# Designs tried in a protein design chat: VHH binders against BTB/POZ domain-containing protein 2 (btb2). Part 15

Target 1, 284 residues: BTB/POZ domain-containing protein 2 (btb2), of Schizosaccharomyces pombe (o74778)
Amino acid sequence: MSMNSSTEISQEPSIMKPVSSISSFVFNAGFLQGTFSDTTLIIKGETYHLHALFLGRSPVLLQKLIENNPKGDVHYTIEVETEDPYVTKESCLFVLSTLYCDSPRIPAEVNVCSVLAVSDLLGLDTLAFEASSLIEKSIRPETMESVIRFLDPNFEGLERLKMGMYPRFTSGLFNKAIQVMYNTLVSNWNTEYARLLCNLPFEVIKDLLESDKLTVGASSMARYKLANEIVKMRASFRKQNHIEGKGDESVVLAFDEGSRGIQLVHIAPGAESRRKIWKATSVR
Below, E stands for the ipSAE of ESMFold2; O stands for the ipSAE of ESMFold2 at other seeds; V2 stands for 0.75 times the mean of E and O plus 0.25 times the DockQ between their complexes.

## First folded at step 4 (VHH)

Design u05 (from s03, 13 letters changed; framework vhh_3k1k_2; at its last look DockQ between E and O 0.01; V2 from the best seeds 0.00; counts 0 for: pae E 11.5 > 2, placed apart)
Fold by ESMFold2-Fast, scan of step 4:
Structure u05 (fold): chain B 284 residues (1-284), chain A 122 residues (1-122)
Amino acid sequence: as target 1 above (284 residues)
Amino acid sequence: QVQLVESGGALVQPGGSLRLSCAASGFTFSSYGMYWYRQAPGKEREWVAGISYSGSNTAYEDSVKGRFTISRDDARNTVYLQMNSLKPEDTAVYYCAREGYSGDSPEYFQHWGQGTQVTVSS
């Protein structure tokens, strides 16, 4: 979630000798206590009192310190502007704290997606990729919606999903996510995946359900039944939430190689008063 | 006893190619992401490329993107860096590293190899 107490996230030096390590002292006295702060850093309107020496470990912040070195002043003021909603005060505090230690660990209570966003913003490549690796390892039915929303928060479609919002570090995550979905869709479409499937663009649903990689069973009828139930679920969701699509979503039987026995079609409501899709079938 | 052994470094002409290899032992290779770093004379060690535990996600430093390709062979416990269109500024000692965060462990350990020298000069 978020780190609620700085005291709880750091190990205090023992009351007995030996004295704290350099790393421990820098983290506790420098970051947590703000001792001898020489830099005011502003990220997305939030102010942090830190140290130029340690901020210089970020190539982005180092460049800003160099560019904005005030003549005659011993105090630095630098700003990082961003509109990224994943850049939060909690994630900034954590990522900035990693500049004050030798072996940073991403705590379970910190949003790992937000850690990636801030790490990317500050040019911390190792931390960014480690955050990406943790996201990939977390991919399962229970976390799928959160991962997909991180890659494509506005459900723009396949191109956004393939790249993610941080292409340098997220461009391979969808490939892993979709492989998990291909193998688990049948058992999770009306439970863990229900909300996700209702919100995904038609193009993405079409690609998913028509894919030869989707594990559904041996027959085109099994695929047809699954696709028809998902399309019905999407239609019910749109009606309940007063969302108008570009047209009616339907499943038709097709025997062309590329469609694996079914094809999803999207018919514009203003085109015809009568539907002319002969291959469309329904159980109810 | 985690061990990483890099090889393949050599002197090459600008525009040339090299394949670096990193042989890993002492851990479950398929459970960890693998990284390549480099350090040029007088500079800090910089991250060059990474590959996730599954091989599905890769990332590159902007200056090497399109020229370098990271790959892995889990059957041989080996990670590779294919380097094409080499430039003088690619001259550095190249280091293999194992992903530091183990997922289930609260401890963070980044294991490094000894490095292999790449020199790009006419």
Scores: ipSAE 0.678, ipTM 0.855, lowest interface PAE 1.3, mean pLDDT 83
Fold by ESMFold2 at other seeds, look of step 7:
Structure u05 (fold): chain B 284 residues (1-284), chain A 122 residues (1-122)
Amino acid sequence: as target 1 above (284 residues)
Amino acid sequence: QVQLVESGGALVQPGGSLRLSCAASGFTFSSYGMYWYRQAPGKEREWVAGISYSGSNTAYEDSVKGRFTISRDDARNTVYLQMNSLKPEDTAVYYCAREGYSGDSPEYFQHWGQGTQVTVSS
């Protein structure tokens, strides 16, 4: 019996042996199975049985958990109310699942616009900005209408387009869309962009077609012809959809700086019709 | 191989300013958005700011909005964080990250290795 230790015997370390993956247990038993769930979360009428500890990684849900348990009840019931059509069950499931993971991946099957909407709703800034970046990368003629609709779903106009519905994350997307349009309008105006151009505010159409950043053929007449075709397409759209009382749009030749030789004009309802090819001399 | 190297952290008085830099290599910098994160002792890393690949879109965590500005210089493959009106609460190790965190392997991200220390105190 000796209290002195031998270096050979005493140098065997006490080390922690690995247990089964905590992350795998958390995701499978916790998120997928709802094992030991302590929270009923309701979003847009859908119910999720989840865990306050993990939901607390969302600043928004954490605040609601604190507000709805002032006396320390053992079960939480919290609700997030929204009328946002981009908040869907599928995107809520994905975004909520990221609270149970360290390095979530946005799968190709999920609507990225909806991921942004739910991420913003739940205060998940990294995921929201990643979604916004993916939307920006996706801007092309085939997706342009859906991106513009996402920015301004209620047709509020240019001010909404510039900000989007989630200004913290969408404020730059409209400018990027316009940059893409400068290079793709001529080839797509009557195909991929047809419905989009019919639904854009007049001031956006005017700025786009008058801009020196848009190149149309070799002459001002080519730009005049294109602008007239777009204006006629918009007028036909209004007639086909029985949209009345909105007045007329026309294109006139002008030789001002920055306008590349044309001006688009909106004529209020009830104004007398004039020849649309009349040339204007303008100080504007 | 992706490499991200943060620099510019220092000890600063409250109300002061710092500019952090992150030099990037091993990928086409102009194709990716970039992020700044920070981590105080005992806290989880928190996202601070992001800038899109084109630079046209930026976003900030609420407590730094108006005080911090993220920017990028694609010619130098560098992202910056200009930090003004610094507060003791901003004391942390600051890390940069490349976008695609949700799609990239965690073992691949270099920004988890170094960081740069910012300390705001009298």
Scores: ipSAE 0.250, ipTM 0.680, lowest interface PAE 5.1, mean pLDDT 82
Fold by ESMFold2, look of step 5:
Structure u05 (fold): chain B 284 residues (1-284), chain A 122 residues (1-122)
Amino acid sequence: as target 1 above (284 residues)
Amino acid sequence: QVQLVESGGALVQPGGSLRLSCAASGFTFSSYGMYWYRQAPGKEREWVAGISYSGSNTAYEDSVKGRFTISRDDARNTVYLQMNSLKPEDTAVYYCAREGYSGDSPEYFQHWGQGTQVTVSS
């Protein structure tokens, strides 16, 4: 606004209309309609027509804007490559929308695990941690398999499970999942947890069933019987799915080193290994 | 009513340490993750660290990783930020915040404290 010290009177009326709120215009005209878009963003083959000013709130996208338009051209073209199956169009739309407004509603059709994946991809640490917190709160028997799969989608094993695929934000989720399992295993082992228990690494099953934090009735034999049922279920699963060469698992009674009266033993592949399953591990 | 009250901000020399505290009330503290943010003069407020509701998960902004530690004490309804090896660029008002997505609703409800001033200067 400039001020002149000299004014000439005119008949032209000034019609002043209230402008829409900045927030409303930015989200509706900008994000939803693409009005005045200056950037073509490509993520996993999907194209988005958006605005560099808002995309620059992502550290990852800002770097790409700088790298791919060093001349300051009028239009930006940037690409973010990923093979992550959790990066979906719906989650990209939601996460990108958070660059245009401060309090977006998470749509019901958007998977929070995918929100975390896209947030991590775009360097949006607050949203990634919010997503991890929501996942942690959602851990229960009916969601357990999906959470565990999210942590280790390629069945890499215990070390991947402990960290997850986004370690800065997921490294605590496996421990929480195990804590929930201590209180829910007995009621769910052959139902909600059946497939999960068959796919978990032996070391996880061993630590879970040997733990003092797991309560299995009043009898030491109750824990022994449950452990045998789970080992049997895992063996049947391997047979039905033609999983060979992994050796055998068994449960033995053990009365030392702080176990709850049992020990799960992984028997090396081969017939000779089976003959060793009765070796006592107790000390004098 | 949700209340978050930060304390512990001070003037310290470079290389020094501080522990910030945030006393929380008006909600079930153990059900919520907690965050620290900071705002330096002339800059936007930035996320510094977060801790999940159970304390099982923590995360940090890259520039403070290894120097700052977030923790919580549910018995005292308090979240802490231990700040070591302080640098002049850590000078800011530090804010405690409750996580915005609470799990019952997809809507974002952020609650903030009033902030505590940390100044790192000789």
Scores: ipSAE 0.464, ipTM 0.809, lowest interface PAE 3.0, mean pLDDT 84
ESMFold2 (binder alone), look of step 5: mean pLDDT 81; pTM 0.820
ESMFold2 at other seeds, look of step 5: ipSAE 0.000; ipTM 0.399
ESMFold2, look of step 7: ipSAE 0.000; ipTM 0.131
ESMFold2 (binder alone), look of step 7: mean pLDDT 81; pTM 0.820

Design u06 (framework vhh_lunsekimig_d3)
Fold by ESMFold2-Fast, scan of step 4:
Parts: C-alpha cells; structure tokens; sequence
Structure u06 (fold): chain B 284 residues (1-284), chain A 121 residues (1-121)
C-alpha cells in the first residue's frame, strides 16, 4: 500500500491545510500527500515520490542524492538495487515513513525482519537495532523455525547462524534462540520443534546437547537419554521425509577417572570416530 | 489478513499427474518466497518444494524430477505440477508463505485447509 499518494476520497481535510506542528505537517503533507516532492526513489522496481531533505536522514540515500545531483534541474532520481527477499514494498513504505517522523514505532502489521532488512539497506542503524530487539523479544517455540531461517536462509551452518544475514544487528539473536531451545527441549517433541531439530546443523545440535546450560535430569545419564532420543529422531525424521543428511550421528559416554563414573556426554558424526578419540584420550 | 487457499487435489492412479494451485491474498505476493508442504497419515508435515520471490526453486530428493513448483505473480497464485505419482505421494498438501513478523505468529504459519492427494490403484 502506498502512503505517499492520495486521492480525493483518501485525503483528510487536515492534510490539505497548514498544521501548527512541524512533525504533523512533515508526515501528513510531505510523506502521505507527496506535497512539493523533489525526488523519485526506485527500490526493487517500486517508485516513491519523496523529498531529498528527509531522505538525507538516511546516510545511504544521502550519498546517492549527492552522487546524482541534477545539475541544472531541481528533481532527483535515485535507485537502490537489492535482491534481498526481505526487502518488500510494505517494509519500504514503513521505513521510508520513519524519515518523516521524530519517534517512529514499528507497527504489528509490518514484518519486523523485513523492517530490519530495509533499515540495513538504507543505513538506519537505530531502527535496525530496534527491529532486532523486537525479534529477540519475540523468540519462543512457535517462532523459532522462522528465526533460524531468517539467520541462515541458505543453510550455511553454525557460523552463519551466530552472525545472521545482517551481522551488525543480528549477531545476538542466535544466543537468545539457543536459550529458548534449552528451556524447550526437555519436554517438547511436537511437529513444530521436531522439524527445527532435524534442520539444524550437526554442530549446533552437538553444542546444544553438550552444553551445561541444558537442564535435563540430575544425572549425566538423563542427558545421554535425551541426546540419544534426539539423534534417533533426526535419523527417523530425515528417512521418513526423504531428506538427505550427514552420515550416522551417535552419542558417546565418557568417564571421569577421578570419580569413576559417567561424567560427560558427547555427540559425534559416527560412533566409530568418537570411540577412537575416547579410547585414545586417557583420563589421568 | 494473509490467506492461502489450496486446490487441485484428487484421486489418481499410480503414474498419473495432478496440478495443485495455491491462491494468495492479503500480502504483496511477488515479494515473498512460498512453499509446498506434505503430510501423510501418522507422519509429520514435511517441506517438499520451495520457490523464491525470484523464482529460484528447491525440492526434496523424493520429488526431484517429478514435481515442478512455479508461480504467477500477475494472478497471485503458486502451482505444484506433480508427475509420475506414486502411492507414497498420498497425503494432504499445504502451501505456506515464508515469513517472520516478530510478535505475530500469523505471518509465520499461513496454512490453508490443505488439499488431499490420493494415489491408489
């Protein structure tokens, strides 16, 4: 939906009259009505009629305005090219509208991941950090799969998940997702969570299951049982869904010689390799 | 409100073909990736095919070469052409839009009622 175009039926009487506050005038007459527009901005083929003065609040757009100085003309034409699927017309309209506001709020009807993507594209750090904060606060079992996909849409692995696709703003999100996973794994094997666990890289599952932050039963045996169930679930789910994965995954117990008991649980890509490491490494 | 409506399921003989449709409304269709999921009795719902906003496609191995996902941005519709159908392809087929909206799980899960595909002799 375009917020910077209007018809007679969509115009409010107050928009056509001078308003006493600068902020109300700028938003209503400038952004919504396009009054005295001097700039044509094109993002992913969508055209926006805006104002150089307000677009200059974006360091990216300011640079493009400077580079595309309309020598001898008063109208600017600038474009931002991107192949980012999170950059949508809806999120562009919202983010561009924030350049015409003093204290914008991210509304529930816009995709907050898309707001982050556009904010990153336009160099709007404060808005991008606010979007990241909202994503972080919304992480729960129901949204976990979407968050993981947002951080690593190309399944590049653990290092991408740690950074996310917009590292300046998303690098903290995976840690929060892992905290929610620690709280959820003990009792929840439902469809929603099972799919997530099957799609996570082996290295993530290994770190998660070996972590002392994962609260299970009081004993290392309870952790072993949980890890073994997850590994079996991953194998069965991938077979049932005909999804190719890594070779066999396995759970190996290790002893602490000092206490003569099972003290450590290790996850390995293949029992044979982990057994060799375990046998070769003597506990003194 | 985001809405996805599946259609085109039915009963077909092994080796037959079906074309599923997913009609979308309530969002800018051309800006989102879209997915086909399948759920057989007693089995968790699985992603079988995806198409990006740029029309890049991906498939699980079990359907690769037999199924083709496509989109028509002018009609706000996504399709799944299913050829060389097998008994194992029987199940409910759901379409879904990619997305995450922070505090709104509605953007994450946009499941219609699904469309039933039965492959039987």
Amino acid sequence: as target 1 above (284 residues)
Amino acid sequence: EVQLVESGGGVVQPGGSLRLSCAASGFTFSSYGLYWYRQAAGIERELIASISYGSNTNYVDSVKGRFTISRDNSENTMYLQMNSLRAEDTGLYYCAREGYSGDSPEYFQHWGQGTLVTVSS
Scores: ipSAE 0.000, ipTM 0.102, lowest interface PAE 20.2, mean pLDDT 72

Design v04 (from b10 with E56G K65Q S105R; framework vhh_8k46_1)
Fold by ESMFold2-Fast, scan of step 4:
Structure v04 (fold): chain B 284 residues (1-284), chain A 123 residues (1-123)
Amino acid sequence: as target 1 above (284 residues)
Amino acid sequence: AVQLQASGGGFVQPGGSLRLSCAASGRTFSSYVMGWFRQAPGKEREFVSAISGSGGSTYYADSVQGRFTISRDNSKNTVYLQMNSLRAEDTATYYCAAQTSGWYRPLTHYGYWGQGTQVTVSS
C-alpha cells in the first residue's frame, strides 16, 4: 500500500538482481572463460574447447554432436573438414562466439568475407546474410578485386561470378559490383582494376565494355579507346605470362548515327577472322 | 612477437580507485585484441575485460560491469583498466594479454601474456 516503495522497486528491479543476465553470463563464463567446457571442436586442424549446448544453435554442429555421440557421453569430440581458404582461425573464433550471444554484430575488425564463409559452413543463415549485406556496402575500387576473387577465386567465368562460392548468400553481389565498375572503370582501369581486368574471362570483359551503362566520354571514340587500351593490356599480360590462347581479342567499332555502343569480336584465330565495320547498311 | 608490461597495482581501501596500464612493444598493436585477467589467491585465473583493436568494442565480466572501464591508446601502444568502487573481492594479481585475431578468444587461447601487477583492497 506504500506508493513510494512499490514505485521505487518497480522502476529499478535491476538493482535487486543478484546475478547477471543469461546472455551476459553465457558469453563471459562460457565463451571467454571456458567454464564447464564439454566439447572439443576441430576445424581445419585448429582445436576449440566449447559447449555442446551452445554449439547446438548451429544446425551443422548439432547434427555432428548427435551423430558422433549417440550414447550421450559426458564429453563430445567433433570435427568440421573444409578446404575453403576463407575459413580462417580468426573468423571461426568470431562466428563461434556469436553462438554465445543473443544479438551478435559483425565488428569492423573482422574479415567479413571470412565471416560469410564460416557462417555458411556452420549453417548460420542470418549471420551469413548480414555478412553479405556488409560486403555489398563495402564495394568500391579499392575492394573490388577482393570481392571478385571472393566470388570467383579461380576466374572460372560469368556463371560462377553471378552465383559466387556461397550461392544462397552471394548471388546478388556480382550485379552490385559491376554497377560500381560501370561508374569507376575510367579512373581505375590501369590502377586498382589492372590485375583484375587481366584475369577476368573474355565474356565478362565483353559485357562490361559493351554496356551502355559504362560511364565514359559522350563520344563513341572515347569508349572505343578505353576498350582498346584494356584489350591491349590483357594481350600484354597473356604474352608476359605465357598463357595459352588461340588468338588476340579484338575491338570492333561500328559507326551508326546515334550509336553509343562498342562491339567486341571473339578471339581471332588469324587474319581471316578479323572484321572492321564502319557503317551498318541494310540492302534489299 | 609482442611483449606486454602491466603496471599500476598497489594497496587501496574499499571504495577506492586504481588505474592499471599495459604497455605493449611490437608492430601492429592496433591489430591485437587486448584483455585484462586476474587471479585471486587460491582461485583460477578469470576474465575481467577486453577491448577490440580499434577500441570500438569492449566487454566486461559481470563482477566488474559498471565499475571498471577498459580503454586503449594505439598511438602509445597502451591499454588501460580504470578500476572504481573497489571491493575486497577485487584483490588479485592482474594480467594483460593479447591475441592476434581481430576478435575475442577464449581465455585459454590468448597467446601473449604480460607480467602481473598486484592489487590489494584492504578490508
Scores: ipSAE 0.022, ipTM 0.496, lowest interface PAE 7.4, mean pLDDT 79

Design v07 (from b10 with T100E; framework vhh_8k46_1)
Fold by ESMFold2-Fast, scan of step 4:
Structure v07 (fold): chain B 284 residues (1-284), chain A 123 residues (1-123)
Amino acid sequence: as target 1 above (284 residues)
Amino acid sequence: AVQLQASGGGFVQPGGSLRLSCAASGRTFSSYVMGWFRQAPGKEREFVSAISGSGESTYYADSVKGRFTISRDNSKNTVYLQMNSLRAEDTATYYCAAQESGWYSPLTHYGYWGQGTQVTVSS
């Protein structure tokens, strides 16, 4: 009754073994193992060996696959160029891995801002909106500096802050940030928030402190004291860090319609400009 | 400058347990994803398990899920693979690898590899 090794093999034929789910098999064999890789993808000088079929779930990558290999030859080579510092190898690996699984979740250990950047780059709108939603929900006094840096990493000013670097997904984030700032300005702020207030553009500070949405004590004096404290803090910060401003920032009492009893002014260096501010402050 | 040393392999009976260790020397790998891979004679190297830099996320090949557990000690720059309910099919040389990006990567993206440790499951 002696048989060869085929008898042993037939005792447990492959057809009797459990079949993994499509998504599990695709992620394990395709993404992690690299089995049957047919595409070389280059992003920001990093090379990824992947699969045209799964990369095609990205409209941006699908277009590049079609343009660079219209006949469907054995191997594809495609490149995505970007100067975006938020596009990192880690975020690329995470976002590309989502093309190999169902309903991907953004884990706590990946940088959600970087996930948004790569999702935008690859035309993955759903993932980009999910990343934006997570950023919005994370906006607190403690995370505010990070959010502001993400919206305007090159300190371009108010217009960039309003749009963010990815306007389709980030344009709503600044409005949420401003709302949190209004609430925080009437509380005891920590060193991080104080540093943030020093780094914000003058126009943002002006809009915040002159806004009727900012609820300080019932008198204009409470608003003036808060604004004066912030302006002095900003001046001290610039002096300590040798930052040359476009002029001196100041707070004056104002009784004009539409103001909450104060105005923030930004004055170019000059005797006449400083004299006018002084006279305005001295008006009875 | 960067080296990984896998250890803990040996002979074990089917149904037995074995714990593999992978120690990193020359630098700290707390920001790196760490992976375990195996290669049986006449087969290609295959993914077994991976753990994120923080240790909060782990991933397992379907063939080992529920039987193997990956863990790490970042203070010692060491990753472990606890192998339970071992089968003849688990016989292979086991390799540890590190990826500096900190997230799960294709096999080809692991830049640092250990020498390997032999695991033989036989009755």
Scores: ipSAE 0.443, ipTM 0.782, lowest interface PAE 2.7, mean pLDDT 81

Design v14 (from b10, 17 letters changed; framework vhh_6qgx_2)
Fold by ESMFold2-Fast, scan of step 4:
Structure v14 (fold): chain B 284 residues (1-284), chain A 123 residues (1-123)
Amino acid sequence: as target 1 above (284 residues)
Amino acid sequence: QVQLVESGGGLVQAGGSLRLSCAASGRTFSSYVMAWFRRAPGKEREFVAAISGSGESTFYTDSVKGRFTISRDHAKNTVSLQMNSLRPEDTAVYYCAAQTSGWYSPLTHYGYWGQGTRVTVSA
């Protein structure tokens, strides 16, 4: 049900009434209604009718406006290409709306990871850092799988996790997630956390489970039992999802200084632990 | 639960007047842009009029400019459309719609819609 061919919108402000604030007018008439739009912006096949003046607040869109119309024609058409699955119509609508505001804030109901993706795409550094800060504050057991998948959606491994997909804004989030895991895993471990642990690289699991920061009972046996259960779940997950890897993961009792130690190892004929990452097929 | 309920539609002769009302329940839309759209038989849905959250700014499609007046009652959480000098071309089902505050809503993507009220203008 398209209205593209049928409506010419006119604005009728009353001269005898108080004038709205600039921010209120720009947001309501400009962004929400599209009054006097002079720019057609296309992102990922979705069309937005906006204003060059306000889009110019994005350095990426400003550059495209200049390149598309260096002589200042009446109407602009610009396009931003991306295959990033976190760039959604909802996140684009929100992020573009911030260009029509003096003091934008990210609503609690919006997908903050998607806001970061669009902010990065459009060169909106302040909003991207704000989104990253909100992601960091949202890291808890229930949100951790979403954060890990956001940092490394293709299961590339530890280096990707440490950087994230938007390194300028997401570096450091993984370190915060690991701290939450140290504090939470022992008392709150359950099937959902086991699923998250199945998606992490072997070296991350090894570091986590061998760490003295992870308090598990008083004995090496308590730590061994937890690690062995996790390793078994990881093996089942890899088999079920046809994930390729080298050697079987295993847990052995080990003694180091003052220890209640365990060691996670890869076991294969004539092999040490050589595999640093594993790859998984994505699930839609 | 959120509902927009239109009322005031009916049959009227050319040159007559009707007042449509839209009542919101389930939440307050005081900061939202509220709009009226219409769909004539065999035609696409078209924008008619909109009013800002503050009520200070109004927007009209050219074909109704000077004949229709949109207004808002904050106490009753209602939006009204006063239709004067009606013409047979104004015959349509009229829909009340609310845009989500804080979001751009293209004309096809209003967040909340009513069921519509039918207006028939005879010659």
Scores: ipSAE 0.000, ipTM 0.108, lowest interface PAE 18.4, mean pLDDT 74

Design v15 (from b10, 20 letters changed; framework vhh_3k1k_2)
Fold by ESMFold2-Fast, scan of step 4:
Structure v15 (fold): chain B 284 residues (1-284), chain A 123 residues (1-123)
Amino acid sequence: as target 1 above (284 residues)
Amino acid sequence: QVQLVESGGALVQPGGSLRLSCAASGRTFSSYVMRWYRQAPGKEREWVAGISGSGKSTSYEDSVKGRFTISRDDARNTVYLQMNSLKPEDTAVYYCAAQTSGWYKPLTHYGYWGQGTQVTVSS
């Protein structure tokens, strides 16, 4: 049974209502209200009701739309699988909303790293480069650990740190972070910076402490003292957090000109065993 | 912005060998960590092998070490998985993934994924 419904349409065509711009209408009616949605997009288990026409501005989503519905069916359902922790519902909402805008800007209240993650996921190069630029400009001693952890959460090696999680967009961020580190180490390293130094790979610490860009005094002894303190801190951190190294980290004096008087070395596992064997055979 | 297409899946007998290929298209293939994953019926997707962007570092799940070899050809934008001494428990759909972090062991499964290629090991 049908119910009585009000079908009355009151129109005053002679009275002009404020006309929304195309951009305002598309954003408000299309994105915010979901008016005439023809696409169900699922990202990381979250569902979004959107429009194929605007999603097609993402090369990744356009390909999925074409592959999953080549005959142009009335409603699309597409999925993007990801386990990236930086891909959040909040960042997805923001990045998807940019597809409904002519000149989107990344607002201060959104997580820029998360915007980069979603932009990379959806192939939105311009937005990804803008996000990367904002991250680079935000690098300070206080934010550096968050940025480096975003690039490579395991701090596995210099080459991996250079590549980062989003290598096309983040190669410059490593260089910026290292420059901020040089500037910070000569003034004072606080507990937050100490934690960062403990997490960095040996090759990065070696390059940093052996660099002529690091000025900790006129003598090689000042540099040796700083390097030895950092190496001891790193050893304590590894022991406390059960992190297996490539061997014991050590700092030695270097005698060649052109060196800043120190060299950081890894003592290979088994070197101590060789010394014990030598001692045992000398007794017999 | 990387598209991946796997090929080479087949039915093979236990003890046999098979080579899988993953053809990539996209802007920064040489910068990506490339990985192979597999998913057997009724089981979760598991990581099997990884190769760094430079190709100088490889990593493997313990169950495949010594039997599987991952390699890449950046000139052809292709990554390979050479599988030797195949066992019935290697039966799965094999997926190629282009990822950006955790190359020693995957901390996350995010990235660009292929559609998969079926490998069946049975007598």
Scores: ipSAE 0.000, ipTM 0.121, lowest interface PAE 18.0, mean pLDDT 72

Design v17 (framework vhh_7yz9_2)
Fold by ESMFold2-Fast, scan of step 4:
Structure v17 (fold): chain B 284 residues (1-284), chain A 122 residues (1-122)
Amino acid sequence: as target 1 above (284 residues)
Amino acid sequence: QWQLVESGGGLVQAGGSLRLSCTASGRTFSSYVMGWYRQTAGNEREWVAFITSGGSTTYADSVKGRFTISRDNAKNTVYLQMNSLKPEDTAVYYCAAQTSGWYKPLTHYGYWGQGTPVTVSS
């Protein structure tokens, strides 16, 4: 096992030195070298050779160790099943390594969304909250698509976006993201936001473009022009990617003072209602 | 064994209020996301509200401004304060504790109570 990162840890096995701290020995000899490994952990088909004692710091892994070795055999074999695309080998290596040290810090080179996903999977609440905080602080035009896809990978709609896929840790992130979009959409709609805007559901685009919080010139014509260009971009994207639209999208001038001068119209309303399929999401 | 037990449901007039309680027994729930769901005949369970271990709340659009979820970790209890009730709020209300796992049906990865019926008359 090795970490592929610019913050890669390269250390001599502490067991080869005459004096070492417990923390140094545990990390260097235990995690990096796999010395006296007693546990085979399988996550998403990847195998990790680790130690029951340190894996027990995860409440999820502790439960699996207890359940899968009732007679106390010398070697444990446990599996964590997941189809989460954010659970990657690199994120697993980092998160598992935190079980072998006293005060883990998420390095800048690791995908923070992936760290949150693995932390949730393994029940590491403190690390998951730290990851969520870092995601919130990272929200800007260049990272917006990644954040929105992390919250709602299938573009199900506003309800999913507000919760995120890990509600204990992600429920506040959309509010920050949408505020950044309100202030930066005009400058980024055809660049950093182009792909994102093409994939968002109509109701989200409607809510965004009609919002009185969106920073656009005071002129109704400026808002109309922006909305019309975005709608045209969305139509072109659907045509090029052979995606059947649920109806034609259009923008019209609204002459009511309270409407900010435009209204987005879905000529043939697609989804009759947003069916909410309840799903198991948690932090363990 | 761990159980979630709901209470506080019943018959109420439109515009009235009810307070639902859900108490966990057998295990501490402080680390779990706690949620309320509701189900009407012939429909899937609809999410209503949830509260994180840290107290952050999220609500379905249909109940925002009317319902309030809260928790008391010392009592292992989560509450749903329902105000300005409407006939369309009539449903069986379920308490749920959500566990780790990717997007899966709650029956496999979460804990459910037995439900408490709420009927809102005209």
Scores: ipSAE 0.000, ipTM 0.115, lowest interface PAE 18.3, mean pLDDT 77

